VHH binders against NADH dehydrogenase (ubiquinone) complex I, assembly factor 6 (Ndufaf6). Designs and how they scored, part 3

Target 1, 289 residues: NADH dehydrogenase (ubiquinone) complex I, assembly factor 6 (Ndufaf6), of Mus musculus (Mouse) (a2ail4)
Amino acid sequence: SVAAASGPGIPGSHLYCLELLRKRDYESYLCSLLFPAECQRSASALRAFNVELAQVKDSVSEKTIGLMRMQFWKKAVEDMYCDNPPHQPVAIELWKAVKKHNLTKRWLMRIIDEREKNLDDKAYRSMQELENYAENTQGSLLYLTLEVLGVKDLHADHAASHIGKAQGIVTCLRATPYHSSRRQVFLPMDVCVQHGVSQEDFLRRNQDKNVRDVVYDIASQAHLHLKHARSFHRSVPAEAFPAFLQTVSLEDYLKKIQRVDFDIFHPSLQQKNMLLPLSLYIQSWRKRY

## First folded at step 16 (VHH; from D1 with S30D W33Y D52S D54R E55G K57S Y59S)

Design GA2
Fold by ESMFold2, fold request of step 17:
Structure GA2 (fold): chain B 289 residues (1-289), chain A 119 residues (1-119)
Amino acid sequence: as target 1 above (289 residues)
Amino acid sequence: QLQLVESGGGLVQPGGSLRLSCAASGFTFDYYYMAWVRQPHGKGLEYIATISSRGGSTSYSDSVKGRFTISRDNAKNTLYLQMNSLKPEDTAMYYCARLDYFSDELDYKGQGTQVTVSS
């Protein structure tokens, strides 16, 4: 009903991507509004693509259906580099971003491949495995975002790698109450073993000191990555900073979980930060991430 | 209910040593970075030493590096500062401080203990 000129492809495909983000990745939606105007549509397409892949694991009842969905996206990416994208709203917007910014195909494929490997319901074996997953998914997404911004810089890529790892760790922590209510725990098993903690401790929402120590160690690793990325921010071109606005929400979560003594099930962790839009706006003016 | 109580200050000759202690209560001590800060009379606060939650990492200001050692005993909820080779410039009120880990900002400061280095 809204009259919008979307150009080649599907009418309203951009609005589809925006609605998908607003409903399923509100924080990325807010960040995209602070990108340079000429980059906002492409940034939204990348984030919508991420949402489409992220929800496959939880939205399919059978691993083989998940594999077919990942095969669709592999084919879609192949076809969009031949200027033949499938008639799917997110694929169309992603194709437009690919053509506009000459996006690197390898990063798109790496995200799909890594999410395909992670379709089962097993916990990460180690902290390193979680970090590798985060690098290949969130890191690759940030590399593409830097390409949208026109940034070709080694320090920006290094920051993106660390911020991607921090994001993946925080996402794993944030999702733990949701997954545990569905009898699933994905937190790194090696950290749990170090503290004598089992998956059942999380399923029963046990908050003894050793359980909180697991959460502390995992959260501390995310903080170290964020600190690393920030340690060289003066070497990163300012044009990259919009890609790193997500650090505001990462830091917000890490502060909240410390305030509740690393009780990952504490109800305050589910409370929306009503000031997040303001915090992001202020951050966009500080010339730092 | 959150408390940081410093002790161990006093008058000492140049070149002497003191050991400061800080008893912590009202929070989970081993989830926080801790610091010693000092305030010379009529001057602002100076961060002089920090220590990570588990004690594995420390940092020092240039003015005390090599002379002061920060440590902690998480079983006793106690922070320490060993001060060697004291100088008149070290004369100050010394405070135990808890840091907000994710911002490195001072979160809470004790009442302090006076250290005076004079002949």
Scores: ipSAE 0.342, ipTM 0.723, lowest interface PAE 4.1, mean pLDDT 89
Fold by OpenDDE, fold request of step 17:
Structure GA2 (fold): chain B 289 residues (1-289), chain A 119 residues (1-119)
Amino acid sequence: as target 1 above (289 residues)
Amino acid sequence: QLQLVESGGGLVQPGGSLRLSCAASGFTFDYYYMAWVRQPHGKGLEYIATISSRGGSTSYSDSVKGRFTISRDNAKNTLYLQMNSLKPEDTAMYYCARLDYFSDELDYKGQGTQVTVSS
């Protein structure tokens, strides 16, 4: 009877994480509901942690404030592994997950470090840089998710890497209209230059063919990663599949953007897919990702 | 409306050459992989050549490898198939095909052009 050391739990900390996901990352929220019951709380904690970190860049007006928030989370992670998490609901839930599943500290720290580096208001220099960012953030998150699921498998790791990269790319594309409204452009510059597209073209919400070409190329990379991840399907343990359900939402976005001829500013791309819950459920039932 | 219009087919002697063309309209041509497929009389559809959206990569069936060349001019929205060293077994209806972006399966094909190789 490993006495669950009832550390000073914040009542409702789990619900806080779920509400955070529901409001800020609805797709992750839905996916979390499809995890095994014994893993659901831990998975939600990890995703909530990711949301907290991801919001730092968009919520802060000054880089200094962002850095302070990142430092908080660095310290929080350190303290968690000393069984002294801060009195913050996401941190407490994450601490519980860490203890329950013996989560690897390195992956948590990598996510924080990478997002800290990304606080600069600069575009990615290349597709490779975007993919590296995705690997270090979304990839790391997926590795931790696999740990929650008790999966130790090389094929699962490879799939996770590709899915993480696809997720990062799609996230970048999806956020482009929002960033444009804030006079920010983060799309890979090498791809933009290749097509003679400037940052200003995105700020002006240009729909010219060359702008669409940039979007097409970037989206195609995400698609490629998704294809690679799926190519491992037969070799990946079924226990890992809940971790990869986010591929449904990635595919949905890529299909949508294709339908609008890669007009990244098309209003339909910002609309929620009302059938997403059903699609996720079906995919889960079919044991596919 | 999506259209693929094949041309360039005809009667040719064994060892001869033909160049097929496909005019594409009604969609953004350079966002799609394209293919040539053929159907001999009484037989099923055969994929013979595929080309990437930007023309950077091509693939061929073993039956036509080394003899046929697929190419595209995105500025003209045109797909080509250069057929050299034609054989009687190459006799078929040839179709230009658009491939689905995600599945790489045949999404749409034209009306076709007949190629007959006969002495």
Scores: ipSAE 0.748, ipTM 0.884, lowest interface PAE 0.7, mean pLDDT 93

## First folded at step 21 (VHH)

Design M1 (from L1 with L102F)
Fold by OpenDDE, look of step 21:
Structure M1 (fold): chain B 289 residues (1-289), chain A 119 residues (1-119)
Amino acid sequence: as target 1 above (289 residues)
Amino acid sequence: QLQLVESGGGLVQPGGSLRLSCAASGFTFDYYYMAWVRQPHGKGLEYIATIESRGGSTSYSDSVKGRFTISRDNAKNTLYLQMNSLKPEDTAMYYCARLDWFSEELDVKGQGTQVTVSS
């Protein structure tokens, strides 16, 4: 009877993670509710971990502080695998997930490392660079999610990679108005250059055709990744599908942006889809992603 | 208002050629996949050709493959269908269609142009 050393659990750590998701990543929150019961807590922990890391960039005025936070999480992950997580609610829940599912440390560390690199507030040089970032962050997160679900399958991994890339791209697009308000542009520069668009055009919220073309090209890449991911649907184990439910939200955004002729600054793009919970549920029930 | 206006249909002899045109307006043409569909009298709609937004990829039904060519001029907001080696079986109403981005199904179609292949 290996007494699972219940490390000093922070009471309410799970609720903390859920609340964090509800507030900061509502889509992930909803998706997490559709996981198998035995996997929900772990899935939420992983997503909460991702939110914590993502917030570092948004909250940090000084790169040094951001780096310190990243170091905290690096150490936290190291300590988790030594059964000595820090007394932080997300870290504790993540530690529990790691132990329960034997999560691969490399994926966790990759997420941290990639986000650390991204603290330099530089635009992506290329679409490829954005995709690499997405692979290393969202892709890694999905790999971990598959581990939580007990799925070890090559087709699932391929689907995860494509969905991760799509997620990263859509996230970049969705955040563009916010970043522009802060005089930041992170969209791939190679695509911008191809259309003769400058960063300033985005800062000014230019709605010219060339700006929209940039948005279209970027969005089209996300669409392509979703299409590829879905092409594996017949080969992907059904047990993996909960991990891919986020495709519903990605599709929703891409449809919305198309409706507004790829005006990335259109106010409707910032509105929450009130039907998203229903859409997710239906997709879950249909065993599709 | 979104409009698709087909032209170029008519009566042609077997083995003849026609070129259909579709003028698009009311939407950003180069953001959409486009298709030609046809409907023979008393039959359902048939997808015969599709083209990507930037014209890089095309697909054809087996019934028209090798004979028909879909193309587009985004600068003119125009879709084309070159039809060669026409057969009586090609007699139908031909429609220009905008496709949905995800389902790749017909979103909007024009009023159509009649093509009749008869000796």
Scores: ipSAE 0.842, ipTM 0.928, lowest interface PAE 0.5, mean pLDDT 94
Fold by OpenDDE, last read:
Parts: C-alpha cells; structure tokens; sequence
Structure M1 (fold): chain B 289 residues (1-289), chain A 119 residues (1-119)
C-alpha cells in the first residue's frame, strides 16, 4: 500500500480547476464530465493548465509580463516532477495528475514553449504554421489526455493529432472577432493573400465574398482534419473516445459558420449551443467522436 | 429560398448521350458539396456522382463510372452531369442534391428530371 504521499493539497484545488473551466472553457468543462470517474480530476487539471496558459496572451498588455508567466509555468512543471509543485491550485492538481498517470513531461513543456513563442502578436504566416501551433498545443494536450486514460495506441495518436489541429484552427476562427476588436489578425497570411484579402479587411469586419472564401478555406482544413480523425474510429481503442469528444463542439461551430455563409463576424457564432451537453452525452453514449 | 432546378432530361436511345444541368439558388453554391442521385421507378435512391465544393475531387458509383462525368461551374451556380453510353438501366428520375458537409448525405434535392433510355 504505497501511501500516496498526499502532499499538502490546496483544499478545493479540484473545484478551482472545474470552476476555471466552467467559466473560461465551458466546452472543455462539459467534456471533462464525461471522462471516467477515475480520470476526471486529472483531465480537468490538464485542461485547466491549458486554460491558464491560453489566457496569458489575452490578459497581458506587455509581452514581458507574458514571458514571466510562462516562466512561472516552466518552473512549475520542472518543480512538480521533483515533487515540489508551487502553491497554485492548477499546478497542484496537475502535479497530482502527473504522479497518478506518469504524464510525459515533454508534452507539458511543449505546450508552454509553443505558447511562449506565440506571445509575439504576429499573424500566422501560413496554414501550416497554424497547424503546427495547434499540434504543439492542442495536440500535446490530447496526447497527455490519452495518457490519463491509459491509452497507448498509434491510431489514437494520429486521431489526436488531427483533432488537435482542428481544434487550433477552430479556436483561431472563433477568436477572430475578438482579435479584430483589438486590432489584431492572426489568420494565416498565405490564405489571405490567395484571395486578395488584407488584414485590414478583417479589422473592418468586411463581409465580402473573398473574405468569406478565406474563412471557408481555413474552416475546410479543420473539417478535413476532423474527417481524418474520424476515419480512424474503427482502429482507435474505445478507451480513447472521451479524449476526442471535443469534436462535437468543433463540428457544431463549423456547421454554424457554414449556415451563415462563413461570415466569421456573424453574431450567431458567439452564441452558446444550449444543446451541446446533450449532443456530447449522446456522442459519448454512442461511443463515437 | 433554396432551390435546385434540374434540366436536360428526356428520351434517348441506348448508347446515346445526355447532359443534365442543375441551377442552384438561395445559398452560396461553392461552399457545398454537390451530388447527382437517381431513382429508378420502384427502386430506392442511388448516389451516382459527388463533387467537392471547388471541383477538386469527384466520386462515382460503379454503375456509372467511366460513362458519367459530374462537373460544376461555380460562377454560374450550376451543376452538370454528362451522361455517355446510356443504357436502359440508367432510366430514372435524376436529382441534383446538396450534401451535408459532415455526413455527406443528401441535405436538399431538386424536383428532378426524367431520363428514359429506350430503343
């Protein structure tokens, strides 16, 4: 009976993570509830970790502050693997997850490193660059999630990669109106150039056909990744499926944006899908993703 | 209102050719996968050809492969089906169909155009 040295846990650290997800990443929150009971806490910790990192870019006015926060998390990850996590609720829960599931440190560090690089307010130069970012962040997160689920499978990894890329793309699309309001555009420049669209077109919330075509092309890549991920369904262990439930939300967004002719600024795209919990549950029940 | 209007059907002899057209309106045509489906009398609906939104990829049923060609002109919002080497078995109502993006199933279809192959 190796007494799991319950290091001095911050009381309520798990609830903190759940609340963070509920407020900042509701979709991830819902998905986390559909994990096996023994994995739910760890899954939530990972997602909370991701939220903490993702918020750095949006919350900081100065790059220096962002860098400091990233350094904090780098150190935190290093320290938690030395059984000395910082006294931060997410870090503590992540530490517990790391210990419980022997999570691979490389993936955690990869997420931090990639997000640190992304603190530069530069648009993606290409679709490939966006996909690489997505792979290194969302993909890594999914790899860790698979570890939480105890899944070691090549097909699951491939699915995770595609889903991660889809997630990153959709996240970029979804955030475009917000970024535009801040006079920022992060959409792939190569796709914009191909359609004769400038960053200014997005800042002005242009709804011309060529702008919509840019959005369509980018969205189509996400669609393609989802299609590929789902093509592995028969080869992916069922135990991995909870990690991939986020595809439901991705599909939902892509359907919505198609319905509005890929007007990325359409107000309906910012509305929450009230049926999402039901859809997620049904998908979970059907053992699909 | 979303509309798909098929045309070009008719009576043709075996070995003959027809070109079907479908005029699309009420949606952004080049954002959707399109298909031709047919329904022989007393039989179920059959998918015979599909085409991606930008015309890059096409798919055909085995029954029409090598004889039929699906194409699209996005500038004209028109879908085409070139039918060559027609056989009596090709006799059916032909429908233009918009496909769902994810399921790739029929979302909306037109009223159809009758193709009859008879000697």
Amino acid sequence: as target 1 above (289 residues)
Amino acid sequence: QLQLVESGGGLVQPGGSLRLSCAASGFTFDYYYMAWVRQPHGKGLEYIATIESRGGSTSYSDSVKGRFTISRDNAKNTLYLQMNSLKPEDTAMYYCARLDWFSEELDVKGQGTQVTVSS
Scores: ipSAE 0.874, ipTM 0.943, lowest interface PAE 0.5, mean pLDDT 94
Fold by OpenDDE, last read:
Structure M1 (fold): chain B 289 residues (1-289), chain A 119 residues (1-119)
Amino acid sequence: as target 1 above (289 residues)
Amino acid sequence: QLQLVESGGGLVQPGGSLRLSCAASGFTFDYYYMAWVRQPHGKGLEYIATIESRGGSTSYSDSVKGRFTISRDNAKNTLYLQMNSLKPEDTAMYYCARLDWFSEELDVKGQGTQVTVSS
């Protein structure tokens, strides 16, 4: 008898999470719809939590404000494990998920901590640093998602790690035009240096071969991670597959960027794939990721 | 327009050698994995060699392993296949192929060059 969470309920908190995803992370929204019915609410809560944290960096003009928001979420996570979540819709839904699935606190805190560290307007020093960031954020999120699905499997964890890293890399690539418009560049500096590319080249939206080479190298790492994740397909429990459906979106982006010769600023890369829902459904039906 | 143009095929005696070349144009050559595939008369397409975009890794079918060498010159947008110790069984149309990034299957291939190994 999962004791009904007697905590403060917010009517419509679940819908809030779904709407947040739909608006801010449409791909995650679509994936969430393909989860088992009993897991959808919890999965959406986790993803909404991630969106809330991810938005902090983009929404704050001052680092101090960002830090305050991170502190809020740290405290929120602490409090929800004491059955006293703050009166915030995402926090309430996350609390329910934590209780229902006995989610590991460490993963939630790791996401917050890593994103807090990332509030600095500094580029990644290396590809490894980006991957570490991805592991600590997207990877952690996937571990939690596996917990929601009731999956405890080493191969699933390995797949999750690789998919998380791929997600982080692709997210970084996808956001590059936006960041450039704000005179920010977060792409790994070691890769840039290797090709003789400066941050200014991205700010100027250069399409020179060396800039595209940087993009190719970074994208290739994401591709490699996806390949590794998929290599575990036969060993991963089928129950985990919904957690990994985001690979469809990642593959889609990587194919798109290749088609435009790794011009990261190409307008087509910002367009939504109208066939994505169908692709996700088909992949789900095929029990693949 | 994307083009792959094979050359270097011909008639050779068993035990002989040939070097095939493929000139690539219409795409950024060094962003794609490339392959050599062959099709014997009346048979299906066979993948015989693959090479990564930057030439770091190569793979070969068992039928050609140790005899054939795939290589590329990205500066020249050219793919090569060195074929040594040719056998009658190697008689086929040989195609240069660009591979799909995810499926690693043939995306585009050239018109091919005929290799005939006969005494």
Scores: ipSAE 0.864, ipTM 0.939, lowest interface PAE 0.5, mean pLDDT 94
Fold by ESMFold2, last read:
Structure M1 (fold): chain B 289 residues (1-289), chain A 119 residues (1-119)
Amino acid sequence: as target 1 above (289 residues)
Amino acid sequence: QLQLVESGGGLVQPGGSLRLSCAASGFTFDYYYMAWVRQPHGKGLEYIATIESRGGSTSYSDSVKGRFTISRDNAKNTLYLQMNSLKPEDTAMYYCARLDWFSEELDVKGQGTQVTVSS
């Protein structure tokens, strides 16, 4: 029914999503403020959903608990398409977005399924495996964001695919110092082997040239995806550009890691860009992403 | 400490060839895209050839395509421009440039080497 699509939620569920983003994904929080007003709440819900899933791997001490949390979200998505969302703030806001924008269930499920498969401690076998993971998670999130914006366009989808891959690669790079401190390395093994680099080199925080070459090769793939997405920006409707505001942060990280000669452990990579809000605002007025 | 030093310029007859070299120092050469740009007397800079960090992709302006070849030797930190079938309109100061990764605009350029094509 119409009433079910617009029914009441948990009081303060939108504020819960915003606070979650402010604390755990500040870059997405800032981007959401620059969406059209009628889309901001739904965009925040999508990003909060992503945060809930992203936290599972690092926040649980046992894989079985992680699997149960993924099963909760699979059930939650199934139930929200039956207008019976669970009493959880992010699920309520996601349900409202699903109803308002007729979001495609397949994309939500693809994100959950892919994150579930990635709960173990194993590095990606190859650069291609990392890119597939990135497209199935970050790419799917961008496809949903385009649906929130009302964009149905082949070129926008192609840009979202490449930007999603770039985002996933950058996320993997950004997380490497944290994971290394926990004696985990997820960087693609095929790239490491090509340069004679072992996981132990990252655990010891070795910054010899061959280790930096691994980081360069992985970062350069993210750069190539971003460059490719931008190469056809004239074919992408401007209504899609809010979905691609995250490219500002992607470019910022890639510039920073190049400045430190691809030393992935360099302390400056952990510093906030205090000019990011201004950069995003300026970007929102340009005819480019 | 960051330096780009061009060499190999000179006077050459139309139809002749030159090979320009650029010695790079003060940065990790193989992590950067590189370019040759030129400035004809009284005109602005023209980007004529670019090469990606590992040599995997090159691009050329229409004015030099098919006649010039950009290459790099990352072991020697050296960028090259092979210039064949030179024309009088190729007369310019030629600069080696390091490119910003995203804008592909020059980040650093050298002092240049003069190429003059005349009878």
Scores: ipSAE 0.537, ipTM 0.799, lowest interface PAE 1.9, mean pLDDT 90

